# Designs tried in a protein design chat: VH-VL binders against q8ixk2r445to577. Part 31

Target 1, 133 residues: q8ixk2r445to577
Amino acid sequence: FFGMLQNKGLTDYCFDYNPPDENQIVGHQVILYLCHGMGQNQFFEYTSQKEIRYNTHQPEGCIAVEAGMDTLIMHLCEETAPENQKFILQEDGSLFHEQSKKCVQAARKESSDSFVPLLRDCTNSDHQKWFFK

## First folded at step 1 (VH-VL)

Design x19 (framework fv_axatilimab)
Fold by OpenDDE, second read of step 2:
Structure x19 (fold): chain C 133 residues (1-133), chain A 122 residues (1-122), chain B 107 residues (1-107)
Amino acid sequence: as target 1 above (133 residues)
Amino acid sequence: EVTLKESGPALVKPTQTLTLTCTFSGFSLSTYGVGVGWIRQPPGKALEWLANIYWNDDKYYNPSLKNRLTISKDTSKNQVVLTMTNMDPVDTATYYCAHSYDFWSGYYFDYWGQGTMVTVSS
Amino acid sequence: DIQMTQSPSSLSASVGDRVTITCLASQDISNYLAWYQQKPGKAPKLLIYDASSLESGVPSRFSGSGSGTDYTLTISSLQPEDFATYYCQQYDNLPLTFGGGTKVEIK
C-alpha cells in the first residue's frame, strides 16, 4: 500500500512529514495535515516489513516510536526493520504498533489548528482508522 | 490568543435558575474537535466538572447534576450557555468555562476563563 | 464514577525543595490524567496532560509520571511562584473528576 495515509475520523487529514532540511530528514515528528496530494510530504508506503516508509527521499525514512514516547518520529530505514518501526495495518483500518501494543490515533496537539498521530490504547474509534488513498 | 469570559448574575435566590454565558475568542466551535466545558469551585473547595459541549453539538453532563443542567451553544456568537435549575446555597461557587477537546483528543481544559462568582442566597 | 484521591491535602516546603504530589484513581485511567495549578483568586492553569506531557510554556521543573491508577506530579526545585494549589483530573471516563487538591505552602 502506498499514497496518502488518511484518517477516517479526522476527515481529510493525512500523514504529513515536512522536515526543515530535505537533506536531513530524520528526527522530526510526523504530523497530520489536510490531504492535498501534492509534493512529497504526504506520500508514504506500507511495506512487507511492516514499515511505514517515507521513500520520496534518499536515504529512505521509516516512522519509528522511541522508547517512552507516544509520537511518531522519522528514523532511517534499516535493512531489517527494527521493532520500534513495525506497524500492523489491519483490515479494519487500525494501525497497530507492535512494540508498544498501542494504536495510532489522530489527535489534537496543543492548538486547534494542529493534529498529530499519537499512540493510544486501541479502540474502535474512527480516529484510529487509516486508509491509503 | 484564546480567551474565555463568563457572565451572569452574581446573586441568585434559592429555587431560581442560573443562566451563565461563556463568550470566547481565538477559536470556533465550528472547528472539528473543539469543545467548551463548565467547571465550578465552591469557596475553599475542589473543582467539579459540570458539562461539556462540542462542535458537533454533542453534550455531556455530570450525572449528579444532569437533571438540573442544560448546555447550549451559539457558534455564530462564540457563546456557550449553561443553565442550572433549582439553585441552592450549596451551589454557591465560582463558575468557570474552559476550552476543551473531544474524547479522543482529551477531555482536559487548556484555557480557562477568569471565573464568575455566583452566590445563592435568599 | 472514577474517584481521584489526591495526597497530601497540603504540604509545607521551601524554595529549592523537591515536591511530589500523588493522585490515585479508583480504577485504571490509562494515562488520561491532567494536572492543574491554581493560585488564589485565579483560574486553574494546565500543567500536564496525558499524565506526562508538559503543556506549552510550563517550566521543565514540572513533570508528570505514573500509570494505571497511580500518578505523580513532581516539582524538581520549588520556586517562589510555585506556591499554589494543585489538582489532578482524569478524563478516561465520564464524568470527568478532579482530585481534592494539594496546597503547597511556604515552610
Scores: ipSAE 0.015, ipTM 0.630, lowest interface PAE 7.9, mean pLDDT 92
Fold by ESMFold2-Fast, scan of step 1:
Structure x19 (fold): chain C 133 residues (1-133), chain A 122 residues (1-122), chain B 107 residues (1-107)
Amino acid sequence: as target 1 above (133 residues)
Amino acid sequence: EVTLKESGPALVKPTQTLTLTCTFSGFSLSTYGVGVGWIRQPPGKALEWLANIYWNDDKYYNPSLKNRLTISKDTSKNQVVLTMTNMDPVDTATYYCAHSYDFWSGYYFDYWGQGTMVTVSS
Amino acid sequence: DIQMTQSPSSLSASVGDRVTITCLASQDISNYLAWYQQKPGKAPKLLIYDASSLESGVPSRFSGSGSGTDYTLTISSLQPEDFATYYCQQYDNLPLTFGGGTKVEIK
């Protein structure tokens, strides 16, 4: 699948990645912003290797969660997806991170009114349900 | 005016099943994002969350209670029912129901019932 | 589970005093924290949500602050009706968890 990865609970919010410099695609946190329907920084590809790819530039970026962390960070894609870059998008819309055994949840960013995807214990909440638009 | 009131037995014997009913007014469990939760407090101890149920019939349970809990709702009667199996003296507590929400920051409780004391004793 | 540790467990104060109660989470809870007041024999009453937002009808002498793992409830000028037990609660992750409580007693 490909497109804008939208939250069922926060229905107007999509995965968004806005790298500050086109020469430094990796190392920054993935955020949630209002869905605009134009692709661009909200365009992601879900691959057969269970990666969430940001492919606007070369080298391609892949969303990862570093050990002990709960934030989603952009890393370089590998030819074989490492475990920290694998997310299982399930039929119910949950996005399960294999290495941590946690689910991606839409959450308010600390000390602000902005939103980010975070790893949390898996629940049946609509804030943990995602779909491509 | 939002009000909630708990009802159920004041005395339960060990191994029995407890059934508590929360009857409310001033809101509807048909409203998007609205939920009701159950919280208990043993005498002189801290609050412990038990379960929440929401407008869409989503249910969440405290996993420490080993599948002893069942929560259900009857939206037309403005009631939420909590069932807890295999009661033990350690479950002696005041049980509260409270109004809540299920959206990005809504898992706190803004209106509480008065509480109902449940004693588990032979 | 996220553990919520409150300190102190109890404190003695006089009317007019500034009272500060702390709540420490075992992991980052992203400001998803509420504070409750409970008087003897009564249900808890919501004071603060989202770490710093004052619930409607709650006096302005109550304020919440903090971020990450460290949060505080402050009562700027303690009134007679404020002698109670105070609880924090995180709602960043399930199960919902409460602190052990802080009892504010008359000095």
Scores: ipSAE 0.006, ipTM 0.558, lowest interface PAE 11.0, mean pLDDT 86

Design x2 (framework fv_axatilimab)
Fold by ESMFold2-Fast, scan of step 1:
Structure x2 (fold): chain C 133 residues (1-133), chain A 121 residues (1-121), chain B 107 residues (1-107)
Amino acid sequence: as target 1 above (133 residues)
Amino acid sequence: EVTLKESGPALVKPTQTLTLTCTFSGFSLSTSGVGVGWIRQPPGKALEWLANIYWDDDKYYNPSLKNRLTISKDTSKNQVVLTMTNMDPVDTATYYCAHSGYSYGRYFDYWGQGTMVTVSS
Amino acid sequence: DIQMTQSPSSLSASVGDRVTITCLASQGISNYLAWYQQKPGKAPKLLIYAASSLQSGVPSRFSGSGSGTDYTLTISSLQPEDFATYYCQQYYSYPLTFGGGTKVEIK
């Protein structure tokens, strides 16, 4: 699958990656932002290796979660996906991060109206359900 | 080209409030993932992180400064303001503002020149 | 808070020397470590981020390595312009913390 990765519970929000330096793709957090329908910084691909790839620029980035953390960050894709970059998109729409045994949830940041995807214990919440559009 | 410049008073009396302004160019705090931090350095001592503010108005403070800090931004003016209350001679330092990223990008890749603040009677 | 301990606090070296500076974190920081160079009277300059990634424009004689809690900055062949104080910084968690600095002096 490919397209904009949208949240079922936070219905107008999509995965978004807009690094401050467009020539340096890695090291920054993936956020959630209002879906604009135009691809670009919101265009992602779900691969057969269970990666979520950022396809807007070359080289391609892959979403990862580091050990002990709950935030999704952009790393460079590798020829064989490391375990911290693998997400299982399940039939019910949950994104399961197998290495941590947690699910990606749309969450509000403390002290702001901004939203981010975070790893949380898996629940049947619509905030943990994702789909490509 | 990214540039940042600090401005504020060079001399502050004990118990007064310090207000510093960081004015920048070459980036916008409307861009997702972008932040600005404040770091200080007392003469001859190490760097100490004070606060970060991000594009989404998310704010982080050094807890060691015990509610003395306030950070705010004016995105349209390309400015970030740091306020520090109840100044003491031990707060004498060069104060820097710097460009940073969010989450795993919270290192400082471009720095202002620094502004020296002396706290004395 | 994560404590960052640098060693040595100072060292004397000659042009052409290999210089090694160590940074120890009080807990694992998953390579979220940056290195800065600061010359007297000037602002710090970023050298390395993500423990080993060289910042654009920084000479290749600078390199970073390490993992977990133990990180190293190496200058393979010290140049006159490299006499400075070097700082490590963890950005794994808030508060962001810096090491105490290592001053590289002319021998």
Scores: ipSAE 0.000, ipTM 0.550, lowest interface PAE 13.6, mean pLDDT 87

Design x20 (framework fv_axatilimab)
Fold by ESMFold2-Fast, scan of step 3:
Structure x20 (fold): chain C 133 residues (1-133), chain A 122 residues (1-122), chain B 107 residues (1-107)
Amino acid sequence: as target 1 above (133 residues)
Amino acid sequence: EVTLKESGPALVKPTQTLTLTCTFSGFSLSTYGVGVGWIRQPPGKALEWLANIYWNDDKYYNPSLKNRLTISKDTSKNQVVLTMTNMDPVDTATYYCARIPQYGGNLEFDYWGQGTMVTVSS
Amino acid sequence: DIQMTQSPSSLSASVGDRVTITCLASQDISNYLAWYQQKPGKAPKLLIYDASSLESGVPSRFSGSGSGTDYTLTISSLQPEDFATYYCQQYDNLPLTFGGGTKVEIK
């Protein structure tokens, strides 16, 4: 699958990655932003290795979660996907991070209109359900 | 200033179709992330969500109302229309339309219309 | 569906009182909760969103707190214009659901 990765509960918000420096795409947090339908920073690919790839810039980025953390960070893709970069998109729309045994949830960041995807205990929440558009 | 106003019939007979129009100003449904929803309140009872429509024409309905609801928009007229089929006396309520802010996305309703009372009786 | 239970269903209070209203969700709603004020014959007005964020123009005497399944609206010093019915609403999952309301009456 590929396209905009949209949240079911946060209906107009999509995975978004717009690094401030195109020559260094890694190390920054993946955010959620209003779906604009223009691809670019919101265009992701879900691969057969269970990766969520950001292909807009080279080298390609892969979404990862560091051990013990709950934020999604952009890392460099590897030839064989490491466990921290694997997300299982389940039939119900849940995006399951197998290494941590947690689900990706849309969450608001403190006192702001800013949203981010975070790892949380898996629930049947629509904020934990995702689909490609 | 953001304003919303509901319009439609005050009296509906059982089995008829109700059509309500929400006319708004101070914002556009062409703006990314903005939506409009419908909520009703029977006399003396709690609020009940009915349907939402968004800038991209995405539509969501309360499943308890079993295919009775249709929501549509006319962005150029700043209007959202709700249609509810097969009206029953238990559908007697004040019907509100309300805005879902740009950063809400099904989150909350920040501005509400004054409401329009719909009575269903023979 | 997520069930929202408000308590108390009604309370009597005097001007100057500290008022606390509770909202319980049947499952974790991750702070996706709004509070509304409704005066007789009027439309609801948004007071608080994301459990604790005060809507622009709402007096600072209103505050929200909580996490998980348990949420609270507090009015630190009740004013005459605060006598109203208050509703919580979850937006973690569709369908959107409201609490049964808490009527704050003059004592």
Scores: ipSAE 0.038, ipTM 0.687, lowest interface PAE 6.4, mean pLDDT 87
Fold by OpenDDE, second read of step 2:
Structure x20 (fold): chain C 133 residues (1-133), chain A 122 residues (1-122), chain B 107 residues (1-107)
Amino acid sequence: as target 1 above (133 residues)
Amino acid sequence: EVTLKESGPALVKPTQTLTLTCTFSGFSLSTYGVGVGWIRQPPGKALEWLANIYWNDDKYYNPSLKNRLTISKDTSKNQVVLTMTNMDPVDTATYYCARIPQYGGNLEFDYWGQGTMVTVSS
Amino acid sequence: DIQMTQSPSSLSASVGDRVTITCLASQDISNYLAWYQQKPGKAPKLLIYDASSLESGVPSRFSGSGSGTDYTLTISSLQPEDFATYYCQQYDNLPLTFGGGTKVEIK
């Protein structure tokens, strides 16, 4: 699967990554933004290694969850996907992080008009449902 | 200023099709993130969501009524149309159209029309 | 569907009173909750979104709180113009669903 990764509950919002330096794409947080399909900021791929790849740049980035965190951070992809980069995109649209045993949920950043994907306990929330478009 | 106004028949017979039009101003359905929804309220009863339509023509329906509902938009006219088939007296209600705000990303309704009362009776 | 149980269905209060209305969701709705005010013969008016965010232009005497399945709308000091029916609405899941309403009447 590839393309825009769109949230069901937070209508018309997609995974978005826009690093300040195109030559150094790792270390920043993945956010949510209105799905616009313009540029490469919203193009992601779900691979057979259970990675969510940001592959519009070289080297390729893979979404990871760092220890003790609930945010999605861009890391470099590895030949063998590390445990903190493995996600299961379920048939029902839920995006499950294997290591944390939590689901990716669209959430509002505290005291802001911005949105981010965060790890939360898995529920039936539409804000935890995702699909490629 | 954002405004919405519902128009359509005040009376329909059972089994007939209801067509309601929402005409709005102060915003556009060409704007990213913007949507319009329909909500109804039987006399003295609670509110019931019917359908939403968005700037990108995405449509969502209440599953309990999905087979009876069709929502569409004409962006150039700033209009949203709701069609509901096989009307029944139980469908008697005030019907509202309302705006879904652009920046919230949520599904609350921040501006509402005044509503139009629809009575289904033989 | 997510059921929204609103309580009480009605209450009587006086100007200056503190009024609290409760909305209970059948499941965790993660603060995706709005509150509306509706006066007779008028359309609902948005008061609160995201459980506790005050809509622009709404008096500060209105506030929302809660989490998980339990949410409350509070009017700190009831004013004459606040006598109306209030509704909660969840938007964590489709279909969108409303509470049964709470009518705030003059004592």
Scores: ipSAE 0.581, ipTM 0.885, lowest interface PAE 1.1, mean pLDDT 94
ESMFold2-Fast, scan of step 1: ipSAE 0.031; ipTM 0.683

Design x21 (framework fv_axatilimab)
Fold by ESMFold2-Fast, scan of step 1:
Structure x21 (fold): chain C 133 residues (1-133), chain A 121 residues (1-121), chain B 107 residues (1-107)
Amino acid sequence: as target 1 above (133 residues)
Amino acid sequence: EVTLKESGPALVKPTQTLTLTCTFSGFSLSTYGVGVGWIRQPPGKALEWLANIYWNDDKYYNPSLKNRLTISKDTSKNQVVLTMTNMDPVDTATYYCAHLGDYYEGSFDYWGQGTMVTVSS
Amino acid sequence: DIQMTQSPSSLSASVGDRVTITCLASQDISNYLAWYQQKPGKAPKLLIYDASSLESGVPSRFSGSGSGTDYTLTISSLQPEDFATYYCQQYDNLPLTFGGGTKVEIK
């Protein structure tokens, strides 16, 4: 699939990545932002290798979770996807990170308008349900 | 081992400004995701969250008190400072600072011993 | 603001008893809930986070359960050191809010 990765529970919010100007610096966090579809920051590709790619910039970025962390960060894509970059989009809409056995959840940062995707124990919450478009 | 300790005046007069300092050890506010919050407890009452500050200088305030509160940090001194303006007798409480280990987790895993602030003439 | 209602406000129990404390949120908090223990004159101590995760060093007799709006702290076999006031706290949304507390007193 390719498009805006939107949350079912937090219905107005989509995956968003606003990279630095010149070089896509590794380690920057993926955020959630109001879905608008303008520009390139909210378009992602879910690949057959179970990657979530941000391929509107060179070099291509792939969402990853660092060992011992729960935040989703942008890393460089590899020819063969490493385990920390694999997310299983399940039939119920959950986005399952197999290496950690956790699900991606829309979470509010400690501010009114700031949201981020985080790894959390899998629940049947709509905050853990995602879809393209 | 994580430790925190509050310091400040024990007595404040109505309309004055309260300044409290949290001095800590066993962690750094330069570490990714780490924060420090302030919580108060009036005698015999429930806990009330006041403000948080994080490693990246993000600041969050209880909306009911936002116009009265300022939180700041000095990472090199291992200190967080809370300022509260226009003190009133209802602000009499024990004030705690506490450690936040994760930016998106609002649970406080280590607490200071608390400092009692009485607002009276 | 999310209101947290604890019940009961106090209870009397004996060593060895099973104690149950409830916490109700005014809206769904998606398991973003912590439980604290506070002894008189002391700072609170974290027992449980994410509704059911036991904090390191906390005895296994403490457990948390629940989902949505309804949460429970259970002490399976009360010990002398467990006589204290217990507070729940939500961190689903700002402002962070605490319950009114439940005092567990010796019978």
Scores: ipSAE 0.007, ipTM 0.591, lowest interface PAE 10.0, mean pLDDT 86
Fold by OpenDDE, second read of step 2:
Structure x21 (fold): chain C 133 residues (1-133), chain A 121 residues (1-121), chain B 107 residues (1-107)
Amino acid sequence: as target 1 above (133 residues)
Amino acid sequence: EVTLKESGPALVKPTQTLTLTCTFSGFSLSTYGVGVGWIRQPPGKALEWLANIYWNDDKYYNPSLKNRLTISKDTSKNQVVLTMTNMDPVDTATYYCAHLGDYYEGSFDYWGQGTMVTVSS
Amino acid sequence: DIQMTQSPSSLSASVGDRVTITCLASQDISNYLAWYQQKPGKAPKLLIYDASSLESGVPSRFSGSGSGTDYTLTISSLQPEDFATYYCQQYDNLPLTFGGGTKVEIK
């Protein structure tokens, strides 16, 4: 699966990554932004290694969850996907993070008008449903 | 910081119309997905949802009170107004306005302090 | 309308106790369920949304669980500041409806 990763509940919002330096793409938080499909900022791939790759740049980035965190951060992809980079995109649209045993949920930033994907306990919320478009 | 504050008369006579204003800060009703709702609570009783309004001017009312309620917004003033006609002593309650963080999530994450409205002759 | 039946209406507990409050919906609400805490003279405070998601800033001793029609708020170890009235609220369908409340009192 590849393309824009769009949220069902938060309508018209997609995974978005726009690093300050195109040559240093790791270490920043993945956010949600209105789906526009322009450029490479909203293009992601779900791989057979259960990675969510930001593969429009070299070296390729993979979404990871750091210890004790609930945010999605861009790391470098590895030959063998580390545990904190493994996600399961379920048939029902839920995006499950294996290591934390939590689901990716579209959420509003605290005291902000912007949105981000966060790890939360898995529910039947449409805010935890995702699909590639 | 998100804040909301209700304003309006503390006393209303039966059959009169109640007008309440919610003035808020820390967010905008021009922001996608944002909404504001009104909830009331009679003394010592449970909460009752009244109405919601969203950034796109979508409005929703409690059917039990629908014919009596009108909700509107002034985005430029960061205000939401609720009117309720034909007030009755049974409508005596604390009225709250609250922030809806998402159009698709009907939970209220920020509340005003509430304003007590007494309906009495 | 979806009716939310909350139980018990009141309970007495001591500091350190495990407290459980139940909310029963008249139909499946698909985890679109929030929990609020309200102290006397104050506005409700959001604790849990989407049945089990902890609101930012809320202590971890609060947790929500359940599915379908049956939902539970749990306070793992009651603290002095937790004595209050708690409400559940569904937002699966309009109109939004609240439970009758559960008053947690000092034993």
Scores: ipSAE 0.017, ipTM 0.661, lowest interface PAE 6.5, mean pLDDT 92

Design x22 (framework fv_axatilimab)
Fold by ESMFold2-Fast, scan of step 1:
Structure x22 (fold): chain C 133 residues (1-133), chain A 123 residues (1-123), chain B 107 residues (1-107)
Amino acid sequence: as target 1 above (133 residues)
Amino acid sequence: EVTLKESGPALVKPTQTLTLTCTFSGFSLSTYGVGVGWIRQPPGKALEWLANIYWNDDKYYNPSLKNRLTISKDTSKNQVVLTMTNMDPVDTATYYCARAHLTYDFQSPFDYWGQGTMVTVSS
Amino acid sequence: DIQMTQSPSSLSASVGDRVTITCLASQDISNYLAWYQQKPGKAPKLLIYDASSLESGVPSRFSGSGSGTDYTLTISSLQPEDFATYYCQQYDNLPLTFGGGTKVEIK
């Protein structure tokens, strides 16, 4: 799968990554932003290794969640995907982070006025359902 | 103490535009996570959510009424205004404003309510 | 839209009775459910949020339970001031939707 990763509950919002420094692709939080349909900073690839890749820059970024954290941050992709970069996209649209046993949920960012994807206990809420557009 | 109070006309003629103002105290709409919503209740019927506005000016509308509704805020005056166009007798209801408080998620109930203002739509 | 169905629509009870009101959501709402009390001529008052959390200042005789699509409000020992209409509300998804209400009447 590839394309814009959209939330079923927060229907107008897509995964978005726009690093402030063009020479530093990693280390920043993935956000949710109004889907614009142009790809670019909202274009992601779901790989056979269960990675969510950001392919619009070199080196390629891979979304990860560090142990004990709930925020999705951009890391460098590796030849073999580490466990913190693996997300299982399930038939019901849930995006399950196997290392933490939690699901990706659309949520409001605590220290800002924007939305972000966060790890939360898995529920059947539409805010935890995702699809590629 | 948190208080909210609705104000506006008690009588509106069909096809006119309704403007309601919510004036509040005890909290600020500049505070992270805070919002104000409008809910109505026709006589003898259930509650119906209309619109919410938040500290960051995010606005949400009930899709069944979206083309008729506009919500806005004046943070410095502690006011939220709801405008509804093309009023019809079926819009006769008590209109409430209420406080919403988002946490780390965007989900929120309404924890403090105004007393409500009755709006009758008739010729 | 998520439909919220309350049952019963009305009930008669006596002071001291245990009262149970149910709320059924048309889809899983992940415990994003609130209960409100409304007395005649008054605004609704928040009793319970997140399905089971008691709002500050609300008497402990009120409790909420449930998960998924099925939720319950219980009043363990009904008091005279509890005769009112009760509404559930989901806030899992927009539009925010309320149940039809349950009127608790004096027997």
Scores: ipSAE 0.015, ipTM 0.621, lowest interface PAE 6.7, mean pLDDT 87

Design x23 (framework fv_axatilimab)
Fold by ESMFold2-Fast, scan of step 1:
Structure x23 (fold): chain C 133 residues (1-133), chain A 122 residues (1-122), chain B 107 residues (1-107)
Amino acid sequence: as target 1 above (133 residues)
Amino acid sequence: EVTLKESGPALVKPTQTLTLTCTFSGFSLSTYGVGVGWIRQPPGKALEWLANIYWNDDKYYNPSLKNRLTISKDTSKNQVVLTMTNMDPVDTATYYCAHTYYDSSGEAFDIWGQGTMVTVSS
Amino acid sequence: DIQMTQSPSSLSASVGDRVTITCLASQDISNYLAWYQQKPGKAPKLLIYDASSLESGVPSRFSGSGSGTDYTLTISSLQPEDFATYYCQQYDNLPLTFGGGTKVEIK
């Protein structure tokens, strides 16, 4: 599926990736930003390998969480998805990160007015529920 | 200036339903990001969060009490109402409403009402 | 649920003392932590949010620090009006949870 990945709880916010340099798409944190409906930095693909792909810039980026971390970082996609890049979009809207056994939650960035998706213990909170628009 | 004030019965009998009203001024529950929460404190004990409601009518409940709690708002009256069913003596507490700003699952409570004491006794 | 453990439950101090209160979360809360002051018979007052940000109008003698699971509230030079009960609260995840409180009493 393709589209903007929107939060049920934080209703006007979508996954957003805006790297400062188009030639260096890897290593920056995925953020949440007001949904604008224009695609581009908010357009993601959910694949049959359970990847969340960012295809706006080449090479394609895949969202990953590094071991011991809770932030979602853009990494290079691989021909076979590694475990740290796999997210299960569940029927209830939860986005479950298989390797860590945690769920993606809309959260405030430390000491900031910005919002980010973070890994947290799975709850039935609407802030952990996502859908493609 | 933001102000909130709780109102409701001072005495409730076991098994009855409690209805508390929070009346506020200095902000609107139509404003993006704004919310109101309810917190209680039994005599001599710690604070316990009950429920939050936000500008977009999103509602969140403490899971320990979710089957007993209902939160609603009337934006035109500047009121938030909390209903709690099947009251028990252990629910005796001071009940507070407080202003919050929505960030993720909820933010800190920056302005609090004075609190209203509810005693549950036969 | 995230459990918040405060220590000590009470302490005795004199005016001018440096007071430190600790709050331990049962899991990483990424600095989504607030500190409140409550005087007898009154509603709590927000002192600190985001672990270290001082709320407007709160005296500079109050400061917050910490990260991960371990957080502290420090009062650099205790004043007579600071004798109160202090609570921490996490807002990293639902349900929102408070610590058990730390009562700061006159020595």
Scores: ipSAE 0.006, ipTM 0.556, lowest interface PAE 11.5, mean pLDDT 85

